# Miniprotein binders against q9fmw8: the designs that were tried, part 20

Target 1, 279 residues: q9fmw8
Amino acid sequence: AEGLSPVAGGIVALGKFDALHIGHRELAIQAARIGTPYLLSFVGLAEVLGWKPRAPIVAKCDRKRVLSSWASYCGNIAPVEFEIEFASVRHLNPQQFVEKLSRELRVCGVVAGENYRFGYRASGDASELVRLCKDFGISAYIINSVMDKNQVSVNTEEEDSKSKERGQVSSTRVRHALAAGDVRYVTELLGRPHRVISRTRTQDLTSKRGRISLQTSSLLNLPPGNGVYKACSLIVGDKHPISCKVIVDTSNLYIETEEERFHNSDESQEFQLLGIEFG
Key: E = the ipSAE of ESMFold2; O = the ipSAE of OpenDDE; V2 = 0.75 times the mean of E and O plus 0.25 times the DockQ between their complexes.

## First folded at step 14 (miniprotein)

Design n3 (at its last look DockQ between E and O 0.81; V2 from the best seeds 0.00; counts 0 for: SAP 71.029 > 70)
Fold by OpenDDE base, look of step 14:
Structure n3 (fold): chain B 279 residues (1-279), chain A 81 residues (1-81)
Amino acid sequence: as target 1 above (279 residues)
Amino acid sequence: KPSLRELVQEYMELAEELRKLAKETGDELLKQAAEKISEAIDLLTRAYEIDGTDWEIFDLVMEAMQLLDEAKRLIEQAVKT
């Protein structure tokens, strides 16, 4: 018996859930209003293209925490992420993709943004999604884009008329804000402080005088741009956050805490995960 | 595997070399090849920057790769003449 899809009977939000920003949260909220909310994520695009993968905005190991924080917005149900290899769907036309959703994945409905494009050559739009879902007997809900309230008119003169960017919250905007070191703006776009995760050897966590140094290569996701961040929190395992200052350079992060003694209680682990929240 | 940035940089350098060579030789095929590479770079840059679906990104890259293949054919033709 081919086991039931993990999303069977659920409502899947369709999108590119890199940043898990407030626009992605709105898709999850709408899915939760209709049924059991899931996020459908495609993975492996970089491998398909033969590129090095980008550093993710959200660390893979931290995604579940972020989704759990959305439970309060989603009727006390945390959305579950379901991943599909893009290589398996890249060749599907719009109809074949909706057929896969209905017959193979057995979803009851879909939620997408107004600008959603899908299928081979991105030939399907939101209107076609609604039509095809109706033909396959599944519900489709299209939501308006969540607008960025802090539209600093970046007079990028390259409002090239073809950019569908109407000032919506986007993962691109989050990346630009991170690169600029504007962690406050990042917090607004994400609806939460940005958290950087480092995988560090326990032996390297020896705070000399309340200072920890992390190599940028140990980071599991995108840090903010080079600079000095005075209002940060350090999270070691399940311990309470510790107030810290973070200095970011090209090669290292320097964490300065007021607490002299980081007693790493778990000396038994060779590697630990460190979280740094910015803002 | 190269990063997209590394790939774009390599193609930018190639386009500039071809433009120089086209100007020195007056070869219109080399000029057209450089134009195709430049258009491909724009598409690759857009594919990198767009907050689109994986299909939208994939389509942009496929179009860029077609332009690069056309540029290669033009260069091969210019070398044979």
Scores: ipSAE 0.687, ipTM 0.861, lowest interface PAE 0.6, mean pLDDT 89
Fold by ESMFold2, look of step 14:
Structure n3 (fold): chain B 279 residues (1-279), chain A 81 residues (1-81)
Amino acid sequence: as target 1 above (279 residues)
Amino acid sequence: KPSLRELVQEYMELAEELRKLAKETGDELLKQAAEKISEAIDLLTRAYEIDGTDWEIFDLVMEAMQLLDEAKRLIEQAVKT
């Protein structure tokens, strides 16, 4: 209601939810076991740093679909994402951040991973989160990391990395697997096929040889590396997926299918969204 | 706005130029400046690659900027005659 935040009374998962991978899903699962699950996402870091943002792993317009798919793991209630601008919290010390959670956002509880760091200069850790939450009347739960069966820890010999990696599923691993074109491994890390979204000119959907040519600049999120991907699906609007082969190169993405015309949009529209799943 | 990759490349080029000049002149301050820029590059590269919160990434960048400020002061000192 008036004066209440969208997450009031809920259980928020804390983390960086760029990939929405199976580790992120586990945080949502645990939040849902306690109460109404939310993801508390921070946005705008590149703007604070004055940098060009990198391509997201999950397209912004596709995030709700991914979260909805988690409902079956979350007691039939899909977690809801709430975004906070990093600029508004970057200077808060750990106590001030937990005070914001309690008194401004009115959350009832939090879940976080064992390597979670927060607050100015990253000065708060998971133990501090639990202690501060207790002081402010918020329940806090630290969740075990989801382990990647194909990874070993890198922190044993790299003391300057500032990384807490111990073989966990990670967004960094997802990005590297995508760059390598290992879409099977990406599927394992994400718990779903990777979907690339393209904002596509209607004219580009027409092909005389069953090939659709798209520019990589039309993609709204990170594609896999250059290569040929034979077991893909093309999703146009709300229609059934169409089997296809996808060829990715530096400047272009080519989609080959047996169907010559499959668009259902009003052809007066200049653009439409395509989904491309790499299976 | 530049990308992080573009920034890192610019700093790498600067560090290389400083090493060349330090070797030609024997200037220890330019050598130290290049070393601080190289450390800053490592921190910026790690900020790009870590699986951490925005605070963790921001902290790495702040450390890198402090090193770059130190390098700037060393360069200014070395150039002054």
Scores: ipSAE 0.691, ipTM 0.842, lowest interface PAE 0.8, mean pLDDT 87
ESMFold2 (binder alone), look of step 14: mean pLDDT 77; pTM 0.702

Design n4 (at its last look DockQ between E and O 0.24; V2 from the best seeds 0.00; counts 0 for: pae O 4.0 > 1.5)
Fold by OpenDDE base, look of step 14:
Structure n4 (fold): chain B 279 residues (1-279), chain A 81 residues (1-81)
Amino acid sequence: as target 1 above (279 residues)
Amino acid sequence: RPDLRDLVQEYMELAEELRKLAKETGDELLKQAAEKISEAIDLLTRAYEFDGTDWEILDLVMEAMQLLDEAKRLIEQAVKT
């Protein structure tokens, strides 16, 4: 018996869920209105393209926490992420992709954004998705793009008429805002403070005078750009957040806490996960 | 692993080499391959610079990858003839 797909009978949100921003949350919310919400994530894109893996916006180990926080928006059900290898779907035409969703994955429906493209050559649009889903007996719901409210309408009169950029929230905008060090704007785009996760040796967590130094190489996701961040929180394990200042440079993060003694309670672990929330 | 800029540069160089070779040999398949690579480069560049939705970025990337796959097939065909 070919085991039932983990998303069988569910509603899958379609997208690239890098940042898990407010636009992604809206897809999950809409999926939850129709049925059991899942996120269908494509993985291995960088490998297929031969790109250097970019640091993810959200640390892989932290994704479940973010999705769990969406339960309150999704009828008290946390969306579950299901990963598909991009290499397995990249050659599928629009019909074959929807057939895979319906017959192999056995989803009951899909949710996508108005600008959603899919299939070989991205030849499928949102209208084609709705049509094909109907033909395969699954529901399709298309949502409007979540617009960035902080977009100053720079009427740049530059007639670059080819920009499909409409001011929607995107993972690209989040990356740019992080690079600029605008953690407040990042918080608006994400609908939550950005959390950086570090895998640190327990021995390196010995705060001398309330200062912790983390190597940038220990980070599991993208930090904000170089700068001084005065309003941060340090999270160690399940402990309460500690107010801190963070200095980001190219090689290190310097965390200054108000508490002089960072008692590492779990000296038994060689490595610990540190969270830093910005904002 | 090259970054996207490095990858784009590699493909630009490949397209230029194929164009040159196509001109020298008169091979229309190599010319078409170079054209597809150039189009793919444009899409990849756009995908990198594009401040759009994640779906639109995926769109551009998928289209670019297809063009590269088609270019590869054309090159393989040209080498077999």
Scores: ipSAE 0.020, ipTM 0.420, lowest interface PAE 4.0, mean pLDDT 83
Fold by ESMFold2, look of step 14:
Structure n4 (fold): chain B 279 residues (1-279), chain A 81 residues (1-81)
Amino acid sequence: as target 1 above (279 residues)
Amino acid sequence: RPDLRDLVQEYMELAEELRKLAKETGDELLKQAAEKISEAIDLLTRAYEFDGTDWEILDLVMEAMQLLDEAKRLIEQAVKT
């Protein structure tokens, strides 16, 4: 028990799990076919770079819900996410990283995409991962990219820097589809409706004339672009979703429902998490 | 923590100013500095929008920062004269 990592004996999916899109889900599915599935996520890149972090595609507090929804694809066992601070591994060469997987984390196997790069100066590729895993007694499985057959070719800026990924489902495609307000396409890329989470004061959940007004600054993840979204759902706690219309602008998000009053089951807390599903 | 988009805009403006001044003066150091800044801007833009691993993104940013340091030294040398 002592000295065992939470992922010991498991099959770890390697990648950047920003969006938890259908490509990420495929990695988890393949891991689950081999053993107990985990996602190995790196956190803290923005701190290493000294940049303002981007708004996440999936709110941190919503990630477990998304992963739980994958259970039916994963033999009724939802994959579990394990987070590593990037600062703690940024200088490891490829061999040192695989040694960490084997000897410190004690994983049984890994799955990774065919374009996976790792280790200092991104010096390791998928071929090197397979070779090193063999040397350290870890099974390694390289998974083909999930392709996006419905891609609309509209991005002329940085086209050359994105040409390698244009045929693949990617977090960049999710971000661009969100910015364009194409929530149907976002649903296809994610394999689920996009859910925006707001940290909302409990007192503000009492609508006035069927309208709730939220500041964009209260959102915990990336909203769709400015526009009017008529087929949305409002989620308050574990209650049945409430149909709504959502109006997004630069500073505010307005939620309009026919239900003029809301019942908050956890009124003891000053703040509540409000979910808004687009699509 | 700076917003990368604002920083890139400032570098773009600086690179254009350096190109104009290099053409007016014939100063090769200012021309080289503008080229290095333009390369760094490309790398930073790609890093911001790249869905690769954190190692890949960090590598692009490290290369961009080296180019910006080189451009700074070239500008300082050109101004000293």
Scores: ipSAE 0.686, ipTM 0.839, lowest interface PAE 0.8, mean pLDDT 86
ESMFold2 (binder alone), look of step 14: mean pLDDT 76; pTM 0.697

Design n5 (at its last look DockQ between E and O 0.71; V2 from the best seeds 0.69)
Fold by ESMFold2, look of step 14:
Structure n5 (fold): chain B 279 residues (1-279), chain A 81 residues (1-81)
Amino acid sequence: as target 1 above (279 residues)
Amino acid sequence: KPSLRELVQEYMELAEELRKLAKETGDELLKQAAEKISEAIDLLTRAYEIDGTDWEILDLAMEAMQLLDEAKRLIEQAVKT
């Protein structure tokens, strides 16, 4: 077992899993119908491009909690994310990439959308993925759109009776909805309340005039746009969520609660992770 | 290292300056450079907005960088004349 890759024998969902939205959840669900579900994620694209990474939609430290919440959809087995450095695969042609899946990672199957592109210069498409997987002994399952009769016909056995139209949400739409402050729409797209994570010094948890002030620079992921959000929850460690109002501006995020017991942090660590749910 | 938003803003300002100068001088090379920069901006914006794979995003970014290199050469050529 220790000589095998972490995803050996599993069914990996292929895609870009930045938001972990309901479309991504549906890929994991299909993988779980076939075997042990994994998400195969690539990291380090911004470094390859020489750009500052943009704020992630889901904080790195929060991704496992999100994936665990999918367990009930996945036969009580939460999908696991496996990360590959993009620099290590960026030059592989489509055949070399599928060879890596088969020989190095030892996966049993893959799930991908009909518009999936991979390999050097994005030269591989979903049809080529299926062909190459067959050649390397890997099962391939393509998700087609519900409105594409020809693609549905080609992959007839992969389409279940559920409509796939809601599974065509996009991370772009999530980012735009967040920027607009439309947190109810964000909840619909994600299938969960958006949770913002702050790595906060314990000393900064002191309430001043009934509010706690966090710097935007302490956030580990993308907050909603500037505005006032009255139906929020504050999560400190594993404690029961505390109802709060959150005010977001360019430099700060202010948390206000009428619960007097919030002022007591009973954790003595120098830093704490705070969760702020915008519901 | 710059963010994509910062890069796009800087290139937008450069393209506007080149268009202004091209209009005042009639210099076709400066006009072509501004057009290439505008195309690169569109590609960079698309690279960050698509739900594509990292290979797709890299390919778009590489095309944008090629256009920016071409614009730089056009500007250099215009200055020499």
Scores: ipSAE 0.663, ipTM 0.840, lowest interface PAE 0.8, mean pLDDT 84
Fold by OpenDDE base, look of step 14:
Structure n5 (fold): chain B 279 residues (1-279), chain A 81 residues (1-81)
Amino acid sequence: as target 1 above (279 residues)
Amino acid sequence: KPSLRELVQEYMELAEELRKLAKETGDELLKQAAEKISEAIDLLTRAYEIDGTDWEILDLAMEAMQLLDEAKRLIEQAVKT
């Protein structure tokens, strides 16, 4: 018996859910208005391209926390992420992809942005998605792009006439804002403070005089650019956040806490996850 | 596996070497190869920067790969002459 798809009977949001920004949240909100919300994510693009994976904006282990925080926006239901290997869908034309959604995954509907492109060679658009979903007996909802209120002219000099960028919130904008060290602007785009996760050996968590040093190589996601961040919070396991200052350089993050004695209570674990919230 | 940045850097260096050699030899095939590599770099850069779907990114990458294959053929022709 081919087991029921985890998204069967649900509404899937379609998009590239890298940053989990406020635009992605809006897709989840619209899905939740119609039925049980899911995010459909493709994985393995870097492997398909033969590239080294880039650092994610959101740490993989932290995605569930972010989605759980959206429950209040989604009728008290946390959206669930369903991952598909991109290699399995890369060759599908628009019709074959919608057929997969309807017949294999057994979704009841889809939600996508107005600029959504899908299928082999990105040949399908939002209008074709609506048409094909109708043909396969599933609902389709297209939403307007969530606009960036701050419209700081990212001087992307190349106003190349083909850039569909009309000032919408995007993962690209989040990456640029992070690189610039504008953590306030990142918070606005994400609808939450940016959290960096580090996997650190318990032995390396020796706070000498309230200072912790983390190697950049221990980070599970993208830090902000080099700089001094005065309004941060350190999160260790399920403990209450500790106010801290963070200095980011190319090789290390230096965390300065007001509390002198960071007692690592759980000496039993070889590795711990540290969270740093910026803002 | 190289990062996209490393790959782009390698191709930039190759394009520059080919431009230099084309200028020294007057070989138009090497010049055209360097132009194709430069266009491929632009597409690869765009593929990395766009907030597109995986299909949009893959499409750009496939176009870049085609240009690189064309550049390779031009280089092979230039070496045989």
Scores: ipSAE 0.710, ipTM 0.878, lowest interface PAE 0.5, mean pLDDT 89
ESMFold2 (binder alone), look of step 14: mean pLDDT 77; pTM 0.697

## First folded at step 15 (miniprotein)

Design p1 (at its last look DockQ between E and O 0.80; V2 from the best seeds 0.73)
Fold by ESMFold2, look of step 15:
Structure p1 (fold): chain B 279 residues (1-279), chain A 81 residues (1-81)
Amino acid sequence: as target 1 above (279 residues)
Amino acid sequence: KPSLRELVQEYKELAEELRKLAKETGDELLKQAAEKISEAIDLLTQAYEIDGTDWEILDLVMEAMQLLDEAKRLIEQAVKT
């Protein structure tokens, strides 16, 4: 029964993997250098707080595609995401959490960023993670933060440790760059073009005067801010990407192209998933 | 089940109403309640913007909820007087 954990014997990257940005990718790369790489994701925070969840940066259905794209960096084995309900761990102190990793999940090692915090009231830090892992027979590896090249500090009063910490690639930076419509910067932070997924009625995929109109309520993840985006791609099923222009406003997303049929190969379904890449 | 944005907006409106009433009445308890609500709003905003673990976010929210509970008690006390 104790050999049932999907991550048993693996190296788990610890963090908040909402954006799957280049900092998250670095954790996976380092895990893969040590052993079989996993991401240990926590889900259900909004439910614990009693709040409406905010739009995810990466659509849930798109996460495996993103992780698969990391395979060539990870010794040709894509990291696998394992999800834990936050409610089940929110009250564990740092020692109890590491005990769970060792005795319930049977991991061989962990990889975490230098600013990682865990356990009840965030009382555990990276140094305590290393100490506790040693006590429980788990290898622990602390990884330097990936710095955002567009936020390079000048050598002035800004060179304190707090300024350097603020220069880190982060999911917050991704969200702010998306809101500002800066899709080039989003691409740099993510290490890939941002892909928005829409669950769209099949009947709506036929263009009307070269324009598909989607409600923003059909989007499964966070779009860029209102604006016009000229260098986009529309992905319909397994077909080749279609070059397009995308106009985003508060209520709608408009896709303009000269291609007139955009159905995937399975036209029997009432709804289909569209990918829209910005950049 | 409110969004965080909706919740913060409601607390901002409440804090402004309490400040106006505190100025009109001279009621120090209402002034203190508004200050605690404003501090809670700052913590909730930090929780929304922090690039940290779920434990870090929850800890900020727990502190904000404690301040909101304190503000509620102050308001209830002010109404009794």
Scores: ipSAE 0.712, ipTM 0.857, lowest interface PAE 0.7, mean pLDDT 86
Fold by OpenDDE base, look of step 15:
Structure p1 (fold): chain B 279 residues (1-279), chain A 81 residues (1-81)
Amino acid sequence: as target 1 above (279 residues)
Amino acid sequence: KPSLRELVQEYKELAEELRKLAKETGDELLKQAAEKISEAIDLLTQAYEIDGTDWEILDLVMEAMQLLDEAKRLIEQAVKT
C-alpha cells in the first residue's frame, strides 16, 4: 500500500518559512480555518546551488516550539511542517507542481500569499495557482500580504523592478533588523521574541561570577548584530527563563546573569541546548 | 564549499583585476568580461537578499551563472589573441 502522504486531506500553506514571521502565521491561520493546517517547506536549496548553508533565522530544533505557539491562533491545532527536498521539485513546471500536490500529496487545498511564485523559473504566480488548483479539484486561497507597520524604508536604493518589496513583513526584513540589532523591531515582525539557540558543552556552562561565554560558532541560528542587549532571558533546557544581559561581538556572546549559581546543569549530558531570548 | 558571500567576494576581486588589466592592455574583451562578472555579482546579491521562493532564487542564480559562463568565454578569447 503506497503510504498516504503525511499531508493527505490537509491544507498546505505555501511559502518560504525561514523566519516564521507573522505573515507566515497568517498563512497557517488561513489554512486552519478551512482544514488541517500544514506548512510545506522546501529544503536543500544550498545543496542544489552548491553553496554552504546560511545560518537560519529560526534554529531547526526550535521550529516545532514556534509552530506549537501558533495553536491558539489555529483553532487549537499546531501547524505541522512537511519538508520536501527542493531538488525533487526544482524542474517542475507550475502544472506539474499542482499535480504533485493533488495526486501524490493528496492535499485538499493550498494557501499562499498574493506574491507567491512557483514552478521552474518561478513562472507560476498566485493567479495561476488558483487556476491550476481548480483544474485539479483542490481549493486555493490567496491571502493579502501582512504589512509591516513600522515601514522602515529598507533603503533598497535600487528600485530594481524585481524587488517585490511592497512594505510587507518578510524574512529579509527580519534579517536586516537582526543585523541592525533592533530586537524590538524583530519581535514585532516575528510576533515573538527572537530566540538564539546554542549547542554548548555542559563543561562550558560553568558560570564564573554569573558570566557565560558562548562562541558564535556554537549558535544554531542568527544572533542579532554586535551590541549590548539589556533585556534578555536565558533558557537552559526546560527551566524557567533567567533575566540576563547579553553582549554580542563577532566571535562570542557574553551572558551576564544576576543569579550567581548556574548549578543545575544536568551533568550527565555532554551537550546542552541553551536558548537566549532577545526582548 | 564556499558561501555565497565568499563567492561574491572572489568574483569582485576577479572583476577588479580584469578591469585593471583591460585598462593597461586596452583589451576590450577583458573589459566586457569584467562587466559580465559585475552583472552576475548583482544577480547573486539579489538571490541572497530576496524574500523569494526557492524557484525565484534559483532563477536568479541560473541567470548569474550564464553571465559568468559568458565572461569565461571572453577571457578565453582574450588569452588566445
Scores: ipSAE 0.701, ipTM 0.867, lowest interface PAE 0.6, mean pLDDT 89
ESMFold2 (binder alone), look of step 15: mean pLDDT 77; pTM 0.698

Design p2 (at its last look DockQ between E and O 0.71; V2 from the best seeds 0.00; counts 0 for: pae O 3.9 > 1.5)
Fold by OpenDDE base, look of step 15:
Structure p2 (fold): chain B 279 residues (1-279), chain A 81 residues (1-81)
Amino acid sequence: as target 1 above (279 residues)
Amino acid sequence: KPSLRELVQEYKELAEELRKLAKETGDELLKQAAEKISEAIDLLTRAYEIDGVDWEILDLVMEAMQLLDEAKRLIEQAVKT
């Protein structure tokens, strides 16, 4: 018996869930209102293009934590992420994609943003999604874009580029705000402080005088731009957050804590995950 | 393989060198190659900035890669003449 897909009978939110920003959360909230919420994520895009993957906004290992934090917004149900290989769907026309959702994945419904595009050559729009879902007997819900309240004109100097950006919250805006070092604005876009995860050797976690140095190469996701961040929290394993100051340069992060003694409780592990929250 | 950012930077430098060389030599093929690379860079930059669906990104990238392949052919032709 070909096992039921993990999303069978559920409601899948459709989008590019890189940042897991407040717009993505709204998709999950809408999915949770009508059924069991899932996020449908496409993976393997970089491999299809033969490029090095860019550093994600959210560390892969931290995604489940972020989704779990959305349970309170989603009727006490944490959305589950379901990953699909992009190579398996890239060639599908809009109809074939909805057929896959309905017949193979056996979803009961979909949720997408008003600007959602899908299928080969992005030929399908939100209206076609609604139509095709109806034809295949699944529900489709289109939500309005979550607007960025700060509307900092990303002066993309190129006025003439058909920038489909209408001032909505986007992973692009998050990337720009991170690059600018505006961690407060990042927090607003994400609906949570940005967390950077480092994979650090336990041996390197020896705080001399309350200072830890991390190589940028140890980071599992994007740090903010170079600068001094005075209001940060350090998270080592499952321990309580420790207030710290972080200095970001091109090669290193320097963490200054008020607490002199990081007791590494688990000296037995060769590697530990270290989290830094900004803001 | 380079990151998209590294690739864009490499192609910017290449386009600038080709424009300079085209101006010095009067070679129209090199000029056209530089124009194709510049257009490809614009598409790649846009693809990098899109918080859109992976299909839209893929299309822009595929178009950019085609332009880069055309530019390469123009350069190869210019070197043979």
Scores: ipSAE 0.021, ipTM 0.426, lowest interface PAE 3.9, mean pLDDT 83
Fold by ESMFold2, look of step 15:
Structure p2 (fold): chain B 279 residues (1-279), chain A 81 residues (1-81)
Amino acid sequence: as target 1 above (279 residues)
Amino acid sequence: KPSLRELVQEYKELAEELRKLAKETGDELLKQAAEKISEAIDLLTRAYEIDGVDWEILDLVMEAMQLLDEAKRLIEQAVKT
């Protein structure tokens, strides 16, 4: 209803916020310059399609930590993520979607990238967003794409591609870099080290000759490709990160540390959340 | 529920089988069905890789599903004949 929307009076960033990469961060920064920043995320696409969800780039339980880390860029106000079930908006044409933003959600402004699409059949573009927002009395701001700095971390076979020459940051590029095991490049694209979250049995946390073994099925988000990662950090609860080496294979993730016994802080729980930072 | 990758692999196998049967029988309908399935695979691959919003992804998938439905009709027609 009117006046009950959690985003009422706010500036919402529009986009697909799967990776929360530096391009997404830029949208939040620009929203914060105008007013109270929100990210408007759509969820439930896999359910609409009848497919298994793909592994997320950012674990659901870790998204708030990432957004909080953007506060220093946003005048010390962390952007808040508002989620809409895609099934509830999939059928709306561009005018109906902007009407929802204005009349139902009561937003006062939107921020979107220059290539933004929206509405049924993806029929609305950034120019139509600006026009429709004006018609419905909300402000619209179109933001240029964020480019990365090309480095040798992308292998030479990709240097012939047109997209690599231009260097636009994207979630597809993040997924490709993760699959290649290029965690330094992933860090550059995300603006932070990639953190993988594991829901781990407390019994499995006991170091065994300096080695913790986890199944990849315990991971809540996308790990890097199979390989050995020597400059990693293990995060247990809110303690100081512990330096480690991580070996990733198809079925298992092995963590090697110098500490013989360090995971006694939550003995009362059968499971704990572990963070593993790559790079 | 299948993953998108599993689904694409199943369609690739079907398209290859249909191409083989079309060559063996000379059946134009089976050839056309394989072509539509191959086009649907391209759209599904784009949907998995595109850095667009959910409406864009859904549009690609719906187009792919239309092609798959057309391929199904062609196969059914070929069997009747």
Scores: ipSAE 0.623, ipTM 0.820, lowest interface PAE 1.0, mean pLDDT 86
ESMFold2 (binder alone), look of step 15: mean pLDDT 76; pTM 0.693

